VH-VL binders against Uncharacterized protein ycf23 (ycf23). Designs and how they scored, part 16

Target 1, 265 residues: Uncharacterized protein ycf23 (ycf23), of Porphyra purpurea (Red seaweed) (Ulva purpurea) (p51373)
Amino acid sequence: MTISSKISSDFDKQSALKVITGLNNFNIPQIKQMALASEIAKVTYLDIVADTDIIKEVESVSKIPICVSAVKSKELLKCQKTGVNILEIGNYDCFYEQGRLFHSEEIKLISKETRNLLPHATLCVTLPHILKIEEQVKLASDLQRIGIDMIQTEGKSTSISKTDHLSGMIQKSASTFSSTYTVSSKIRLPIISASGISSLTSPIAFLYGASGIGIGSNIRRLQDIGSMVIYIYEVQAAISSNHNIQQNINHSIQSSKISHQLIPY
Below, E stands for the ipSAE of ESMFold2; O stands for the ipSAE of OpenDDE; V2 stands for 0.75 times the mean of E and O plus 0.25 times the DockQ between their complexes.

## First folded at step 4 (VH-VL; framework fv_ecleralimab)

Design h26 (at its last look DockQ between E and O 0.05; V2 from the best seeds 0.00; counts 0 for: pae O 3.0 > 2, placed apart)
Fold by OpenDDE, look of step 5:
Structure h26 (fold): chain C 265 residues (1-265), chain A 122 residues (1-122), chain B 107 residues (1-107)
Amino acid sequence: as target 1 above (265 residues)
Amino acid sequence: EVQLVESGGGLVKPGGSLRLSCAASGFTFSEAWMHWVRQAPGKGLEWVGHIKSETDGGTTDYAAPVKGRFTISRDDSKNTLYLQMNSLKTEDTAVYYCATYDESGYFAMDVWGQGTLVTVSS
Amino acid sequence: SYELTQPLSVSVALGQTARITCSGDNIGSYNVHWYQQKPGQAPVLVIYYDSDRPSGIPERFSGSNSGNTATLTISRAQAGDEADYYCQVWDSDTYVVFGGGTKLTVL
């Protein structure tokens, strides 16, 4: 039930980075690459499909905290026994293409069942982007009452958002930011902003109330570990740069030998 | 022992009304979601509707064929589930079961009553 | 609305293995439950959450669920296994959904 100190620390610092391999990703070599990249880059935690074999493979190459995702409580239960750090109900994006939708009521029931089965586990639940913002807020509130430990938001996928173009990246992340902002104002749980997050948009999520960000699709497109690590570094650098803006300004002021009284910052 | 016992079935004319009861025992009724399921003679199982626990809002949902005509309610003080059936049709003829979950989760029904027969005929 | 499809009937020789399928779009993402019903009796849950057995149900009963098909397997079929079997899921839009049922005949 208690979030680990390391993860909590990253949440508090608004620097938590979650790497998402995909709920329907059973490509062991790729998952291992992503896991190793995550280890090297020292991300906060890795999200993989709830599969005990995959957990073992990941553990063979990485020591970072592991989150497993599923839509069935039984699958999470099996994985919890292996010692994983977070259990997530969600990451539904792969189901949308298949026409499978998850509504509030079903998610609540799965969540209640999971919490009952695992009273001491760290639980995360994804809010479907298909829900209206008011419904997402209501769901988040209910999940908080149920005893969920953290929430993840989703973004809408469009044809444009499937590209690496600037406009597409922003468009893809817009919905998750709206969800993050609105939900964060109504609940006390940490929120992970996911879907369409990149190095460009990652700092924005934290401004809207996110405790962490989730990245996946862009990493999955990369073909080697080196590229994956570099991408993660880019995201981390972006997050860090946002935190250092005031420091940089102060340094510039100092270097210019002007008075702080003349500057409104 | 967990038990459900339906009653109230009988013969009724089309357009008529009938109220079924389901008496529950052996479990915390007030915390349980309760379902009605019916089965026409020689046919399969058909979900009728459910009522949530008060903790979960106490709301009801119905299958399309009975929506607007049937009402599910509960009296937790009496451990009793009800099905008010109005504007009955011949196709409503069936054995009506009340069901709930015990050891299983919210999605399965591992406790069933014996059923009560409702016959709608002119 | 979400629909579950079952074969109308399945036959199995005594002592052999019977398999009853339940098909639905992405049924693997649902928890599938199975009920046995004998003539004149209420349904009895025999498998829940794809593969779990309630207390009192023989180990001969097992279940699996993946892709678009869930399967109830009855090994070492006995005469007493002759019954109607129904699969069931809980769907967000239609709530409780039953398959059409399968008549299992033990030969």
Scores: ipSAE 0.545, ipTM 0.820, lowest interface PAE 1.1, mean pLDDT 92
Fold by ESMFold2-Fast, scan of step 4:
Structure h26 (fold): chain C 265 residues (1-265), chain A 122 residues (1-122), chain B 107 residues (1-107)
Amino acid sequence: as target 1 above (265 residues)
Amino acid sequence: EVQLVESGGGLVKPGGSLRLSCAASGFTFSEAWMHWVRQAPGKGLEWVGHIKSETDGGTTDYAAPVKGRFTISRDDSKNTLYLQMNSLKTEDTAVYYCATYDESGYFAMDVWGQGTLVTVSS
Amino acid sequence: SYELTQPLSVSVALGQTARITCSGDNIGSYNVHWYQQKPGQAPVLVIYYDSDRPSGIPERFSGSNSGNTATLTISRAQAGDEADYYCQVWDSDTYVVFGGGTKLTVL
């Protein structure tokens, strides 16, 4: 495993948080706003489109570690040459909307060629939600053998009306959590849960085996940096609250065991 | 020197069968995915099918026109690829190429044989 | 099935620039490869992964791929460039897909 030292601590603590601008988002003003909000809130890292000019723009407003996402090994290689060493093959939702599908075989071949080109880079691969859960498990296992460092699970995209916006979030969350739980039980790689994640659902992702979460559309829809920062703070607070509860439980259990340790008569 | 050499082509009657061979040299055959591509006289290139390396499961996939009639196999100990063609039709008349990659990466084919002609005619 | 469309023929004057297009839905998300085929010969890869050249292919050959169209560009066309040209992608459902081919005539 070659998880970058810049982000590994948060993964080890099961508290990693990334902000996703989108692999087909080239809106520089919006990307810079999201980057600045991420810098203010001190998120673990940013996940941006694989574009060398956009990397420079982000670096001008933020010191947060950068991950670039693409579906072509050549685009990832080009970005790695600028010094970015956290790379992702994934975020296929925008392509599905255009009728472009990614199945296990193509993803494995892209992953193999990317790892061969970049032996030491931190590589994350997104598992397509269009695959049946057992196919996702098999793909994750194959990716682990290829030498991929982390897996991202994604949720099923659904069109929703304005009056039913929450139903879409719930559907995405349920799909992502199901995949996260099943995959985490079968592989040893860290997992990021990305779709449908909010302050309400983020603690559940970690309970289902995630080491990190990704937030994208819920931040991208916001109109200003202040709103973005507040939203990120709410997510971080929910993560922190969950860890405090787990620590208290663990402490209580351990204390109980010690206090009841008696020599058998 | 990386090289592919096809053999086994010839004249065969409709409904008959024929087995093509492709002898590989100069690269690690056992790790390569192998393709069959055909070209009817005066027509364009048409993918026939592929076989994965043993490491990737050794499974096969076929183009719709040949599925159920053609079988691709490999013998890594002999560095040889095969195409078993059954229930041949006149529209199967073509030059058959075997192809793979070396420099180009998995999604392209930079290594091609010279082809072998299969004529299906009564 | 995924489909690639090429013009049937393209003409170019000696020393001028030829452009051969390959159209497909969202082809910019695929790696596009180009093959040259002369009469009686096997295809030769001239461009791979959108814009890379194999060893031995002159710099006059270049490629691009964006949106719904990929283009093979042959600058300073020579008589020896006269051939059939095929584009190719790898699709998750249909695997190897070739375009119909374009005959380049050097006038």
Scores: ipSAE 0.825, ipTM 0.917, lowest interface PAE 1.0, mean pLDDT 89
Fold by ESMFold2, look of step 6:
Structure h26 (fold): chain C 265 residues (1-265), chain A 122 residues (1-122), chain B 107 residues (1-107)
Amino acid sequence: as target 1 above (265 residues)
Amino acid sequence: EVQLVESGGGLVKPGGSLRLSCAASGFTFSEAWMHWVRQAPGKGLEWVGHIKSETDGGTTDYAAPVKGRFTISRDDSKNTLYLQMNSLKTEDTAVYYCATYDESGYFAMDVWGQGTLVTVSS
Amino acid sequence: SYELTQPLSVSVALGQTARITCSGDNIGSYNVHWYQQKPGQAPVLVIYYDSDRPSGIPERFSGSNSGNTATLTISRAQAGDEADYYCQVWDSDTYVVFGGGTKLTVL
């Protein structure tokens, strides 16, 4: 299946970053601010609720690539008809709070329908954190066979005391990183890690096999475009620093191939 | 023309067993999910269970009242769906329909048989 | 287990618009399907995926779904619309769930 050329470069570099406004977010002024901040910071793409009016509002202020999220195939189809070709089944967080759960069979059926309706769109599916890791791996494998293009992981939203800042951030994101590591070792699709990811924790996602990350709640709480841009730059800097370390390791390996000819005393 | 025809209904005493059949024609039976739905006299529709196509795993799921007592199976070579009902109770008295989808997709059922009556009484 | 609630009966005058409701927690996140059943007959799908009509169903039949309520709307009601109507969803834990049914009487 083909990942949209609007985003593929960042996934190929394993440095993709998306900003998630939320499936239950219809706050047009806030969404427009997030879109502008995302464009200024050159975020890979913006993930919004599947709503054609909100798509138009975002397009009125930004050229940022748009992904739409829903849990119903017909809502995704309606949005694709406006020209949006990056679509997601997922971002279940608001439904968990209301007792609405999503399990493997329902997600597979929605995914099959969506792929049938939209054979050429870029499709991403979120693996529910409520599934055991073995079931998440099986679901990801089934989704690959269905023709899904990308997988997103998520973690349980757990309240943690602010007095445990670093430990709390790692604990909050632990399940999404565990899912990323396990799923990326078993399937060939690009993985997006989401839930609880910050500048401090974002390198872990890539070390565990992610091709991108999703950030949302920490940006949504900010009041202006400037602070949103600064937050995004902080995350991007963490991603860039991690890739520089990886390139440094590769560079030193290349250098060592030349130095095997002699043992000095 | 897609058609489903149920058979095998009748009178049975509590604790007894009965096997229903559903003969299918006019579609690729082996690729379809098949459902059993029942309706007690004067009452509403109640889903009994389904069996998936082999390509989707060939597995079954059941409504809670019938789990462990009813077994759904299929014979793709004969285009036939079966419902084996064991340990029958009076509350199992109903018209039993087989159903599947044609244009509606997986979540709905737009093809139904005419039903077969099962009566469980002393 | 997931449950759907329908009124037991609805009456409509000939030529008027009938509305049959189906209530469930967060039903707007589900795809809702509607079946018509006449006495002695098998059910017939009249609306699927909230608002789509199968081939052969008149455009007088329409559907909507949001929040906690889905609605089947039958405009210009005819005598032949008198039947029982069931809503249905597919739920991750309960699978196929039907509402209790609504008897529509055309006066």
Scores: ipSAE 0.699, ipTM 0.848, lowest interface PAE 1.5, mean pLDDT 88
ESMFold2, look of step 5: ipSAE 0.689; ipTM 0.846
ESMFold2 (binder alone), look of step 5: mean pLDDT 94; pTM 0.956
ESMFold2 (binder alone), look of step 6: mean pLDDT 94; pTM 0.956
OpenDDE, look of step 6: ipSAE 0.180; ipTM 0.688

Design h27
Fold by ESMFold2-Fast, scan of step 4:
Structure h27 (fold): chain C 265 residues (1-265), chain A 122 residues (1-122), chain B 107 residues (1-107)
Amino acid sequence: as target 1 above (265 residues)
Amino acid sequence: EVQLVESGGGLVKPGGSLRLSCAASGFTFSEAWMHWVRQAPGKGLEWVGHIKSETDGGTTDYAAPVKGRFTISRDDSKNTLYLQMNSLKTEDTAVYYCATYDEGYFYAMDVWGQGTLVTVSS
Amino acid sequence: SYELTQPLSVSVALGQTARITCSGDNIGSYNVHWYQQKPGQAPVLVIYYDSDRPSGIPERFSGSNSGNTATLTISRAQAGDEADYYCQVWDSDTYVVFGGGTKLTVL
């Protein structure tokens, strides 16, 4: 596990938060707004499209560590040459709507070639939500053997007939939590829960074994930096609240002379 | 020098069997994924199947037209790839190439043999 | 199964630029490789991973890949460039997929 020292502390504390601008998002003004909001809120890192010009634009407004996402090892290699060493293979959701599916064998190949090309980079790989849970576990195990440093779980895509944004967020959250719990029970790699994560659901991700969370669409739909910052603060507050509640429960158990271990469920 | 040399091609009757070999040299064969690709006379390239390195599970995958009839295997101690062809059909008539990669890209085939001709005719 | 479509033939005048296309749904999300094959010879990789050249391939050969179309471009065409050209991707369900091939004629 070779997680970058720039982000490792938040992962060790199970409090990592990344803002995802999107693998197919080339809207520079929006990306810069999200980067500036992330800088103000001091998130753990940014996850942006693997584009060297966009990296420079983000660096002009933010000092937050940058992760780039792509489905092609060559795009990641080009970005790594500019100094970015946190790389992600994933964020397949944008391709699923176009009918392009990624299955275990292809993801393993991309992962293996990326690791071979970049032996020391921090690599994260997204597990496709289209895989059965047992297939996601097998893929995660194979990725661990390849030397991948982190796993990201994703939620199901919303159907085109769905009109309720909140319903879509709930559906995505349920999917990623199921994957996070099952995968975290079977592998040793840090897990990032993404897709449909909000201030309401973020504490649940950590309870199910995540070391970090990713937020994307809930930030991308906001129009101004202030609203983005407030949303990020709400997520961070929810994460902090979970830590304080856990400490209070532990103290109460000790003070009541009841000796038994807390179990997640 | 990285090199692949196919052998074992020839004339066979429909329903017959034939085993092709591909001798590899000049690279770490045991770490390489190996492919069989064929080309019918006057036609284009058609992928037949591959076999993964042992470190990647040593598993095989096949194109639909040959699935169940062809078997790919390897002998890493001899740096040799095999294609066992059973229940041959006239449609299997082709030049058969073995191919692999020499760099960090797993399915960009930069190393090819010269091919061996298989003719299935009565 | 995933399918790649190439024109059957392309003609180019000596010294001019030839462009050979390879069309596939969302091909821009795949890595496209290009092979040159002369009569009686094995294929030769001329472009890999959309736009990279193997050692020994002239800079006249270049590639691009976006959306639904990948393109092999051969600048300053020479008589020796006359050959069949094949595009290729790796697909998660069908594995290695080749285009039907394009015969390049240098006039």
Scores: ipSAE 0.627, ipTM 0.797, lowest interface PAE 1.9, mean pLDDT 87

Design h28
Fold by ESMFold2-Fast, scan of step 4:
Structure h28 (fold): chain C 265 residues (1-265), chain A 122 residues (1-122), chain B 107 residues (1-107)
Amino acid sequence: as target 1 above (265 residues)
Amino acid sequence: EVQLVESGGGLVKPGGSLRLSCAASGFTFSEAWMHWVRQAPGKGLEWVGHIKSETDGGTTDYAAPVKGRFTISRDDSKNTLYLQMNSLKTEDTAVYYCATYDEGYRFAMDVWGQGTLVTVSS
Amino acid sequence: SYELTQPLSVSVALGQTARITCSGDNIGSYNVHWYQQKPGQAPVLVIYYDSDRPSGIPERFSGSNSGNTATLTISRAQAGDEADYYCQVWDSDTYVVFGGGTKLTVL
């Protein structure tokens, strides 16, 4: 594992926070607003589309470490040549809507290829929510052997249009929490929980074994930098206020299997 | 020099069996995934199946038309890939190619054998 | 179940540019490879990973891949370019998928 020194401290403290602009988001004004809000709030890093022009735009307004996301190794390689050294294979949600599926074997081959091309880069791989939990565990184990540095879990999207409704967020998060808990109990890689994460649910992600969380849509819908900063502050406060409780309860939950009673596997 | 040489093709009757071989040289065969690709006379390329390296589990996958009838295997001590074809049909008549990839580009096939002709007819 | 569609044939005048398309749902999210096959010969990789050329392939061969269509472009077409051309992707469910092939005729 070769997690970049730029972000490793927050992962070690189980408090890493990334802001996700989106794998399919090329809206430069919005991306720059999110980057500036992230700079003000001092998030751990940004996760943006693998595009060299967008990297330069982000660098013009922010010093926050940049992670780029793609599903093709060549796009990641092109971005790495500009100096970005935190790379992610994922986020698959935008492709599911189009009928494009990613199964374990394809993800392993992309991951092996990317690691071979970029031996020293920090690599994160998203586990598809379309895989059964036992398949996600097997994939995560295989990725660990390939030399992947971090795993990201994702939640199931529903076919029903969601309002900004708390119960909808909790329902979506349940899938992410189940995956995070099960994967974290079986592998040693840091896990980032993404999808359905908010100030209300982020402490639970850490309780179930995450070292970091990712937030995207809840920030993208906001129209100004100030609102984005306030939202990030609320998430950070929720993480901070529960840190000691996370450590103590996390051990108890794993030893007593209390998570099985709360969230079905 | 990296080379693949197929052999074992010939004429067989419908319902018969035939085993093809592919002799590999010039690369670390035991670490390579190996593919069989066929081409019926005057038709396009059709993937038959592959076998993974032992390190990646040594498992096999097949195209729907041959699943249950064809078996891919390998002998790493002999640097040889095999295709066991059972219950042959006239539709299986084709030139059969052995193929593999450069180590860094697992989705492309840049190493091909010359092919061996299998004719299934009465 | 994943399928790639190519035109059956394309004609190009000597010295002009030939374009061979390969259509597939969300093909832009796949790495597309192109093979040239001359009569009685094994296929030869001419473009890999959408746009890269293997050693020995002339610069007049180029590739692109976006949305639902990938394209092999052959500039300054020569008589020796006459061949069948196949596109190929790797799919999670069906593994190696080839297009039906396009016969290029140089007039």
Scores: ipSAE 0.714, ipTM 0.845, lowest interface PAE 1.5, mean pLDDT 87

Design h29
Fold by ESMFold2-Fast, scan of step 4:
Structure h29 (fold): chain C 265 residues (1-265), chain A 120 residues (1-120), chain B 107 residues (1-107)
Amino acid sequence: as target 1 above (265 residues)
Amino acid sequence: EVQLVESGGGLVKPGGSLRLSCAASGFTFSEAWMHWVRQAPGKGLEWVGHIKSETDGGTTDYAAPVKGRFTISRDDSKNTLYLQMNSLKTEDTAVYYCTTGIEEFYFDYWGQGTLVTVSS
Amino acid sequence: SYELTQPLSVSVALGQTARITCSGDNIGSYNVHWYQQKPGQAPVLVIYYDSDRPSGIPERFSGSNSGNTATLTISRAQAGDEADYYCQVWDSDTYVVFGGGTKLTVL
């Protein structure tokens, strides 16, 4: 159960921030922009597709620790051989819309195999939002016994394409926070809260028991490095305010207003 | 050396019952998931069901065609897997294989199979 | 329920390359395993986790898996390669799923 020394400090401080490019995202120009923005902002780590060529591309523009995400142990093993030692089984969202589901049993088997193949790697496993909360708790407990180092919670899909951005974000946030709170109250592992995370909602994730947060779609929607950097800075400002509740609330409100003015959609 | 030896097959009338056994050796049986796979004469492989290791709860799952009629069990003290087959139908006629793997996703060890014939 | 489709038969000339396909929706997100079965014998694992070979399986056997199709490739085909070949995956809802099998004939 040991988190990589490259990222452990931010987890210990309950201030970890990862930028998620997506496990099904092979857009090199976009990934490189997100990596460079992450390097400028000094985020805790990047979570990218498990692809050795993309790892090299990211390493060409960033020194930020790399985590790779996949649903297959062999892909994670292949990436680990290039020197990447932070691995995630998860980010299932891209498969749900295709009718490919991941239930507790398959996730446990993949996790057990990955831990056996990579006894010392830092392993994170995403809990599927399609599972009932009780099932997510049981799965998290089972993953803890397997020796998984971190858990990621995700929000329920808002794949209704005509749902407005704000409504979709609220639905994802509510689901993610509920899962984070319930899981954190019943397991010991660090939790990364992802899906629906923004400068406004990131302090709430930490209040509900997260040790880190992941931001994906809100950065992937931005068109340039400058906008990405500003957005990350606003999230980091909101996180830093966690050390003082009064400052935390006021700072988050101010950051949210700035973010809305800078995001043109 | 891993060995799986099936026994108990034979001729049975529709509606009858049979119990198959699989004697395992050469690996830590109690830690392995065990499976039954069948093959009708001249047809393909069909998964019947599995039983998990004691570490993983020792629970069972079955293919839809046999659910409610077949029961898988294990005796870890004897390194033996069982398949209790009830309410047998002619379409259950097949060679039944006992199988397991180093990992739970695939089967690198197979027995020689035992033939079950369901006919009048 | 999840289904895998294989061609009923494939023919290959001695010394040439045989390719046996296994089609399934999003099969690239599954790990595909391949078994060889000769008449009167139990199946033998020839490829696991898409492309890994068990000890004792010749280098002529290789595998790939992408998109909706997985492929077992047998280069420099030999008479002894004549057999039925089955693909297999693990699915969260249906557990173990086998393809219908492909009979390989070496001419």
Scores: ipSAE 0.677, ipTM 0.834, lowest interface PAE 1.7, mean pLDDT 87

Design h30
Fold by ESMFold2-Fast, scan of step 4:
Structure h30 (fold): chain C 265 residues (1-265), chain A 120 residues (1-120), chain B 107 residues (1-107)
Amino acid sequence: as target 1 above (265 residues)
Amino acid sequence: EVQLVESGGGLVKPGGSLRLSCAASGFTFSEAWMHWVRQAPGKGLEWVGHIKSETDGGTTDYAAPVKGRFTISRDDSKNTLYLQMNSLKTEDTAVYYCTTGYDEFAMDVWGQGTLVTVSS
Amino acid sequence: SYELTQPLSVSVALGQTARITCSGDNIGSYNVHWYQQKPGQAPVLVIYYDSDRPSGIPERFSGSNSGNTATLTISRAQAGDEADYYCQVWDSDTYVVFGGGTKLTVL
């Protein structure tokens, strides 16, 4: 399993953060704003549509590593020829409302062809939320055998009809957390949790076995670079807080054991 | 030479049954997904169903118009694909093609087809 | 269920370029394959995965696929290109889907 050296450090630290502009988003001004905000906040990488002109536009405003997303091997191949070497098969959520579904067989075939065409590229594959958890585990296992480098989990979209914002955020991300936990317990590939991820829910993703998180819609809805930067910073702060809490817990446990060793037997 | 040869077509009355065969040669049949595609006289191509390779579980899927009436099976030891057609209707009248769509989902190889006529 | 729409017929003059379209919602996210069928014969794959040619298919045949429209392009049309042409995709819900077919007439 190989992950690009440009992003591997944050994955090893279980703190990777990517900003997702959207697989079907060709709005260059918006994409450039998101890229600039990501550059200011120093996120791990950007996940953009597989379009060679948009890659050039992003490179003009940001040094953040670029990942391109597509559902077709040839679109990824064209982008790889421009020097982008982090590639994703996914993000499917933009297609679900359009009636376009992706099941295990189609994803495996696209993944096999992409790995065959690009034997050394870093490949991520999104597991569809429309699959039962057991089917997602089976697909992840098959993708590991194909040689995929990382997995992205997504959540089932649910409308919030009786909105309690806190409960709504937890409910929206519940399926991605369930998938992340179950998949992480069965495979050794790094997992990126996406869908329903915010500053409120990002620590939970890492606690459930993710090595990285993806944020998209919550940034895309914002209208200016400053607001985007503030939002990203809040997510990063929540990730950092999770590390500090874990360190404090570990130190507390260790301190307790030391105290026990000092007690007469 | 990769070749698919269909057989078993003919005239059958509505409500009747018919079994089609497809003999494959020149490729590793057991590793290939196999499809049945039909074409009514003067009409376009219509997918009937497929059967996966044993490696991919050997499961079948069918187009809505034939689901519950048609059954696809394979005998890898004989390199032969079958289509069992039950409760035949006049709208099932068509040339039935055996096809294979290897790694690409594309129908790479086609047989010559066998005509099934459902008429009283 | 997923549907592909093709024009019923297209005419092209000998030596000119024919373009046959295949329309479907978000078809650009699908891999489109094209088949040629001459009277009394089985279909022959002429383009696969949007733009690739099988061995033996002339360079005159090319394909593209973007947005809601895929296109089969036949340059320097010959009398022998006269046939019915079908587009096809694989859809996760409906499996193999064919367009209605386009009759190409070479004048």
Scores: ipSAE 0.348, ipTM 0.725, lowest interface PAE 4.0, mean pLDDT 86

